# Ledger of designs, part 9: VH-VL binders against Peroxisomal protein 2

Target 1, 213 residues: Peroxisomal protein 2, of Schizosaccharomyces pombe (o74758)
Amino acid sequence: MTHNTMLQRFNGLLEPTHLYIVSVVAYSACNRPDKISGIAKEAMEHVGPSIYPKLREALVKSSPLVGFPRTINSLREMTTNIPPPFPDEFARAADADIDTGKRGKIYFEKTYGKVTQRVLRSMQSSSLDLANIALDYAYGKVLSFNEVVSPLETSLMIIAALVPQDVNPQLRGHLKGALNHGATKEQVMSARNIALEISKECGIQFKGDIETL

## First folded at step 19 (VH-VL; from z5 with heavy chain E105Q)

Design C1
Fold by ESMFold2, look of step 20:
Structure C1 (fold): chain C 213 residues (1-213), chain A 120 residues (1-120), chain B 112 residues (1-112)
Amino acid sequence: as target 1 above (213 residues)
Amino acid sequence: EVQLVQSGAEVKKPGSSVKVSCKASGYRFSDYAISWVRQAPGQGLEWMGVIIPIGGAANYAQKFQGRVTITADESTSTAYMELSSLRSEDTAVYYCARDLYWGYQYFDYWGQGTLVTVSS
Amino acid sequence: NFMLTQPHSVSESPGKTVTISCTRSSGSIADNYVQWYQQRPGSAPTTVIYEDNQRPSGVPDRFSGSIDSSSNSASLTISGLKTEDEADYYCQSYDSSNHEWVFGGGTKLTVL
């Protein structure tokens, strides 16, 4: 008998690095930390040990979307069961000398383009604090940091984090936003479809159809 | 297929109110906003307001603030627009439209329209 | 609020090209997306252009949209005019400051 690897299961949909980023984040969002170390092992075997820091950073970047508890468990599963091939570092240490709030606003504006103000006001109408935290923390400190995981890879990761959560309005914005960060339509749809299949495997119950481009 | 089906024509007296319904089908109602637009006879289109079904948050054009109430009922996939203190100049066809409010800025589907006639 | 100004009417022969303008009174036309809606007599409007220059599925490619920042206007261009294109056309944009949609006054297209 053979076991279905992520590469076999999703043959040709994404290049391997993108596939593994999308996969670990989708399983994390589904609260399946038990799946993470197997994927990390496969990724290291196929791509090499250099992918490990990318997977760790993708999970860290997913935390404003997935939530800290699931992210903590996913990272612990990976690092405990697959020893890191390189020493860890505080990658964002250099951020102490830059205006991450400005970086986040630029990133937010690139994501949403001309619809930026309408999206921002939609959050502000419910909570000024939420809107400021989203810009300053989620975008400023987390999503706009691109030294380890690129803006394109970040956009695919965001899609993978959102599909399991059944949040079509926000997913709609990030499917389009991924194009603005340089993903092709094919890459966006592959990330969405991979995350959807992982969600179904994990038993996620959707209220209806999941958004598409 | 996406459809927005509106309630039938109404005749109203000045000073009364009217409530027009817009029943959505073919998509998940909570994922999209519903905007309301009116058109007086021989005139152009005029936006009145929008409802986001999640939480029932509505925003109104300043011209109609205080006279219009827009609501949504997710259990029936129906949006409502109520216009009060009716005047003869409120005689118009009232449309609902599906509004892509997050990530996009446009209306992709329109209801068939509801004629409201205000006369004594 | 800003206003969107359109010509009241335009007329052109079948097979020719017509351009309908939509001029913004204050602020930049490029600050928000512009949409175009077609309304045939007795019917609800339908979207023919969204987000400046995008066509919904089923809209013929002879319909195109553009933005000209120097004249502060959007344009709907219809090439290869057909008699079925006779309709009213409305531009629309979003007012981010007041959270309102703004429509142009409308243009009656006659294919003669």
Scores: ipSAE 0.747, ipTM 0.881, lowest interface PAE 1.4, mean pLDDT 93
Fold by OpenDDE, look of step 20:
Structure C1 (fold): chain C 213 residues (1-213), chain A 120 residues (1-120), chain B 112 residues (1-112)
Amino acid sequence: as target 1 above (213 residues)
Amino acid sequence: EVQLVQSGAEVKKPGSSVKVSCKASGYRFSDYAISWVRQAPGQGLEWMGVIIPIGGAANYAQKFQGRVTITADESTSTAYMELSSLRSEDTAVYYCARDLYWGYQYFDYWGQGTLVTVSS
Amino acid sequence: NFMLTQPHSVSESPGKTVTISCTRSSGSIADNYVQWYQQRPGSAPTTVIYEDNQRPSGVPDRFSGSIDSSSNSASLTISGLKTEDEADYYCQSYDSSNHEWVFGGGTKLTVL
């Protein structure tokens, strides 16, 4: 599905900015960095140059989920082929002066609401180190940072990152979590469906049905 | 259609062990947890434990810790509950239930139950 | 750890409304979601309410759930009572202190 077709299909359900955020992250998750620069260029033409930092940050935010190698390649593709007027920057420079661990915990609790403790327990049962790193790093330093990409946009990005990976339990949590961050059901489903379409385009083989709201 | 089909009734002697099976179908087995709940005759529901099929991670109620073992076989989409050192008080109908985790916290489907009778 | 306390039994005539309470002994009832399960005689439980007030598909809108923080209790309300509603009802909640599921003692609903 072309982006134009997606824009038409999801018109009124998902903002173009969000569509492009979902798209670049979904392709990154599918290990298709070759698609990133083209999408970014299209996004800049359609939405304006101001979307570039959001796309870059969305890819950065996806790194704990998609993985650093794929994220590196995606960002390299994007930054190499985008005009020089958009240099890289340290968006999180100010985080050096705050308790990002606390910020992450707050974000985590908002994401999972009343099921927070059970989710935490589940992660801890898999690995205490993993659980701590997830909270301190993934949620603390990465996902909870909201100066460039909002919590709502972050939720949609997370969905885009998870769908191609065929991880329904985690997807289940973040589909619902997105609602807690203010996304509508339509937005959540749109992000999910776009990511699913991209996954299919990329030849992702699913073990079965993909989680839904 | 989601279904949980349990093994048949068991009659056991005190001190022995029982292993009840719960075969899941109609959904991706590894995407949901399986909880076990028992109900003594004329009594209420009592949670025993839960397993996440992926990796076979199980948690148990403190009451049954050391006496219950919950396992799962992803290849057959089957969960098992083994209770050892059986007592007369363990006489009950044992249920498996699909346990939503991560985004949700409730049981949405139940097995038909397995009666385990412990008597000398 | 906490317990959930339910009345042993309630009864009402068809067409009327009945409410079953579920009181949490410690902690806040609002800290974790409350579920309600229906169990007809000789059958396995079925879910009628999840996450305090949500109905699964197929459950009539006659069934509703609510939370009252002031009394630290949850309630299942059944309006337009039907004979088929005669069953045992159990409330359930997750105890985050010990990571166990807790059931109420159950309430036998008799339709007169």
Scores: ipSAE 0.886, ipTM 0.935, lowest interface PAE 0.6, mean pLDDT 95

## First folded at step 20 (VH-VL; from C1 with light chain D31S N98L H99S E100G)

Design D3
Fold by ESMFold2, look of step 21:
Structure D3 (fold): chain C 213 residues (1-213), chain A 120 residues (1-120), chain B 112 residues (1-112)
Amino acid sequence: as target 1 above (213 residues)
Amino acid sequence: EVQLVQSGAEVKKPGSSVKVSCKASGYRFSDYAISWVRQAPGQGLEWMGVIIPIGGAANYAQKFQGRVTITADESTSTAYMELSSLRSEDTAVYYCARDLYWGYQYFDYWGQGTLVTVSS
Amino acid sequence: NFMLTQPHSVSESPGKTVTISCTRSSGSIASNYVQWYQQRPGSAPTTVIYEDNQRPSGVPDRFSGSIDSSSNSASLTISGLKTEDEADYYCQSYDSSLSGWVFGGGTKLTVL
């Protein structure tokens, strides 16, 4: 009755690699780890085995947004049901030799541009500690690592993680931030719309309209 | 269809206070900040302060610190600005404006304005 | 803490082009976005340029905004002037140190 594959269901909205990244993160954020292995298998069939480490990294990168419990379960589903085509390794091993705090600050500033200080002060008004954790950990150690998943792809997965959470202010910032990381308006809106459709399938109840560009 | 509808004009005596309301519609009130701006007769625009409805966090311009209180009521989608210890130079049109506070820096919609006249 | 300075008035004929300046007194004009608001007599302001050079939906492309770091100023340019453009125009920018907004003094545009 509905389309059987993600590629058929959302044909033409995003290139396949981006579609699969957005899809696994959206389902993870909706607490549907049971969907992850099927999507990963489809992705490997249509893109090839090189997409597996991208999907793994996209899920890892989503953890500050989605939360560790849902991320753990989503990764377990993928790992258990699909033997990794490459050895699992610490992708961030080289980070021991760099200042990830500085990398995170640069990434944060790229995301927000001239509005960086306003966003930072808004986080600080909630909690000074949270603002530091966001910069040093979420941005520094997690989001600003781009050796596997690019800044553009990271922005699309952030959108996919945020849509199910119904957090329009933060989504608004990352819709715009995706443009700053090289996504087109069409790519941003497609990621948002795919995540919204997945959210509705998963029974997410929204309090109103979801933010757009 | 975003609308910001403000309360009606008021005439006040020096030393009193005024509370202007700003009713928002056509969007989710909690998703945007509300800034207040005033304009004395024949004068320019002057920012007074802003409120983020989530948690009711407000920030005020230095000139108005101690005299202005900005609040928000999510249940009625209404922001309020109260200015105390009124004096004649507080005679102005008071505007509310929708303030995009996350990821942006500008006002996209304005209320119609509320004239407050302070005279003895 | 900075000020935004605009000319008090400017005038030009229909069909011509006018430029309204907005000069920042300290710190770089480029460090925060600049907005431009139009206010017709008896009306609330409306946004004609946001974030330096962006037009809201419904604002014609004859309105443009620019930043000049060498003069530390922003400019609003209106080409093909129409009588309906006669209004007061305000620039605005964000002061990150105060977490607040600064408006320019305003410019009265007269279309002769």
Scores: ipSAE 0.770, ipTM 0.885, lowest interface PAE 1.2, mean pLDDT 93
Fold by OpenDDE, fold request of step 22:
Structure D3 (fold): chain C 213 residues (1-213), chain A 120 residues (1-120), chain B 112 residues (1-112)
Amino acid sequence: as target 1 above (213 residues)
Amino acid sequence: EVQLVQSGAEVKKPGSSVKVSCKASGYRFSDYAISWVRQAPGQGLEWMGVIIPIGGAANYAQKFQGRVTITADESTSTAYMELSSLRSEDTAVYYCARDLYWGYQYFDYWGQGTLVTVSS
Amino acid sequence: NFMLTQPHSVSESPGKTVTISCTRSSGSIASNYVQWYQQRPGSAPTTVIYEDNQRPSGVPDRFSGSIDSSSNSASLTISGLKTEDEADYYCQSYDSSLSGWVFGGGTKLTVL
């Protein structure tokens, strides 16, 4: 499916900016960095140059979920083939003087709401180290950072990252979590469906039906 | 359609063990937890434990710790609850239920129940 | 650890509204979701309310759930009471300290 077709299909359901965020992250998760530059170019043409740093940051923020290797390749493809319209900067420089762990905890609690403790204890029961790293690093340093990509956009990005991985329990949590961060049901389902279509296009094999709201 | 179908009624002697099965269908078995709940005659619902099929991680109510074993077979989409050292007080209808976790947490589907009678 | 306390029984006439309470003994009732299950005689429980006030598909809008933090209780309200509503109702909530579920004692609803 072309992005023009997707834009038409999801008109009124998902903003173009969000569609492109979901798309680049979904393809990255599918290990298709070859698709990233074309999407970025199209995004800049349709939305404007200001979308470039958002796409870049979305890929960066997806790294704890998608993995650093795939993210590195996706970013390399993007930055090599699409000259950045703005100078690169260390956006997280401001985090040096804040408690990112606390920020992550707050973000985590907002994401999972009343099921926070069950999710946390579940992770802790399997690995205390993983639970700690997830909170301090993934949520603390990465996902809760909102200077470039908003919490809502981050939620959609997370969905895009998880769908290709066929991890329904985690996806279930984040589909609902996205609502807690202000996404509409239509936005959540659109992100989910786009990521699913991209996954299928990329030949991802699913064990069964993919989680939905 | 989601279904949980449990094994048939059991009659057991005190001191013996019983193993009740719960076969799941209509969904991806590994994506949901299975909780076990029992109900003695004329009494209320009592949670016994839960299992996440992935990895077979189970958690039990304190009351049954050491006496109950909950397992899951992903290949057959079947959960099991084994209760040992049976007593007359263990006479009850035992239910399995699909236990949503990660985002949602409630029982949305229930098995039909399995009556276990413990008598001399 | 906490317990959930329900009235043993409630009764009301058809067409009327009935409310069943579920009081948490310790901790905040709002800290975890409350569910309500309906159990008709001789049948397995079915979910009528989940996550405090959500209705599963197929459950009529006559059923509603609410949380009252001031009384540390949840309530199941059934409006336009029908004969088929006669059943036992159980509240449920997750106990993080136990990593498990707690049920109320159940309430027998009789439709007069």
Scores: ipSAE 0.885, ipTM 0.933, lowest interface PAE 0.6, mean pLDDT 96
Fold by OpenDDE, fold request of step 22:
Structure D3 (fold): chain C 213 residues (1-213), chain A 120 residues (1-120), chain B 112 residues (1-112)
Amino acid sequence: as target 1 above (213 residues)
Amino acid sequence: EVQLVQSGAEVKKPGSSVKVSCKASGYRFSDYAISWVRQAPGQGLEWMGVIIPIGGAANYAQKFQGRVTITADESTSTAYMELSSLRSEDTAVYYCARDLYWGYQYFDYWGQGTLVTVSS
Amino acid sequence: NFMLTQPHSVSESPGKTVTISCTRSSGSIASNYVQWYQQRPGSAPTTVIYEDNQRPSGVPDRFSGSIDSSSNSASLTISGLKTEDEADYYCQSYDSSLSGWVFGGGTKLTVL
């Protein structure tokens, strides 16, 4: 499905900016960096140059989930093939003066609500180090940063990152979590469905049905 | 359709062990946890433990620690609950239930139950 | 650790409304979701309320759940009581300290 077709299909359900965020992250998660620059270019033409930093940040934010190697390649493809309308900056420069770990915990708790402790314990039981790194780095330094990509957009990005990985338990958590960050059911499902379509396009083979709200 | 089908009734002697099976179908087995709950005759529901099929990570109620073993076979989509050193007080209907985790935490589907009778 | 306390039994006539309480002994009732399970005689439990006040598909809207933080209790309310509602009802909540589940003692609902 072309992005134009997707825009038409999800018109009124998902904003174009969000659609493009979901799309670039989904393709990145599918290890299809070759699709990123074209989407970004289309996004800039449709929404305007201001979307470029959002797409860049969305990819950056997806790195703990998608993985650094895929993210690096996606960003390389995008930044190499599209002259950036704005200079690259350390968007997180101000984070040096705050407790990002605390910010991450707050974000984590908002994401999972009443199931926070169970999720946390589950992670800890798997690996204490992984749980700590996830909270301090992934959630703390990366996902909870909201200056460029909003929490709502971040939620949609997360969904886009998880769907291609065929990880239903985590997807289940973040589908619901997105609602806690202000996304509508329609937005959540749209993000899911777009990511699913992209995954299928990329030849991702799922073990079964993909989690839904 | 999601279904949890348990093994048949068991009659056991004190000191022996029983292993109850719970065959899951209609969903991706590895994506959900399985909890075990028992109910003695005329009594309430008692949680025994839970397993996440991925990796077979199980957690048990303190009361059953050391006597209960919960396992899962992903290849057959089957969870097992083994209770050892059986005593008369272990006479109960044992239930498996699909336990949602990560985004949710409740039991949405139950097995039909397995009666385990412990008698001399 | 906490316990969930339910009344042993409640009775009401068809068409009326009945409420079953579930009181948490320690910690906040609102800290974890409360579920309600229905168990008809000779049958396995079924979920009628999850996450405090959500109804699974197929459960009639006559069933509702609520949380009262002031009394540290959850409530299951059944309106328009029907004979088929006669069953045992159990509340449940996750105990983070146990990494497990706690059930109430159950309430026998008799439809007169």
Scores: ipSAE 0.888, ipTM 0.934, lowest interface PAE 0.6, mean pLDDT 96
Fold by ESMFold2, fold request of step 22:
Structure D3 (fold): chain C 213 residues (1-213), chain A 120 residues (1-120), chain B 112 residues (1-112)
Amino acid sequence: as target 1 above (213 residues)
Amino acid sequence: EVQLVQSGAEVKKPGSSVKVSCKASGYRFSDYAISWVRQAPGQGLEWMGVIIPIGGAANYAQKFQGRVTITADESTSTAYMELSSLRSEDTAVYYCARDLYWGYQYFDYWGQGTLVTVSS
Amino acid sequence: NFMLTQPHSVSESPGKTVTISCTRSSGSIASNYVQWYQQRPGSAPTTVIYEDNQRPSGVPDRFSGSIDSSSNSASLTISGLKTEDEADYYCQSYDSSLSGWVFGGGTKLTVL
């Protein structure tokens, strides 16, 4: 028995679509864009071409967490080496007709629940600009858009992006936040554990134990 | 195994200061805040302030502003609380507690307490 | 800012159920989580309820917490009361406007 595919390696931990989202984002966060086209090829062969827009959107959504440079390189790897099966479109075109700031605030409040104000004030205490950019841009424009990647899938993506970065406070908040967005404890722990295994493979050095539920 | 171990009891004169230590073990010190709470004999619990070890950011209850200084040393995984201009009413047991400041709102572990007696 | 008000003492017989109230003076009790701490004489406090109604590992299920928005209060309920439950009990919540913590005045539970 060999672990040549992501499905074989992580058998039964997540449904295939969630596994592929977590995997591409975890490798992107580890600065391993070279791993992404192989995973995208496997995903298309197993799930079909409809998975491709979801993987592309998951990488786009990860950009406030992973950073633009790693996201740019990950998207280039995927699109250059796996021809897109459909023409690309501006998925967020309809956002011109809505208040994305309000959508982002609602998403932020669902993520953190009663802890929302403590988190917000913690950011504001260091930088009013950062707090505004996080709410208006990261949450408003990016994370709260759920037409392609659902709130549950977004929460698993966030976990995959954060584990390699060794940021336990923020990871702690999003492990709990994933439950608030409809993930089960088993889905949350699987996403965390898959991202942790990918991080170790990529040589990420952790300063201690990684947060759990 | 998470532990918060505080320094031993102190007897101080009015007008002096006291510095209580709280050594953390069993977890990554920088990932959690430390709150300080005191309890005068026969009285209730009173929050004094909190520190986040990353950057050493502290916030104090208004009652103690100007008299309390809370610090952290990540290299030794130790938080400190210093109270100055001591008076007899500062006689109390002083506790540290681990505070899950991001994503949660509660204290999950408490130190054993440090009795500070301010004698006339 | 706000205050949390608890009864000074409550008494109840072994095997019975006791409820300790915690009333918030201004703003909604539901706006922030409420915790409950048990303190036995001579000991540090320990957490028995966190985030309104959650029990830490090792706390028996006869301890429960609840929120009542209509009375603007939280409650700690202890069923099947045992002699070892004699202690002081404190509620606690977060004051977002001050970025700080508020404790209730404490309740002495006596099991007769």
Scores: ipSAE 0.710, ipTM 0.876, lowest interface PAE 1.7, mean pLDDT 94

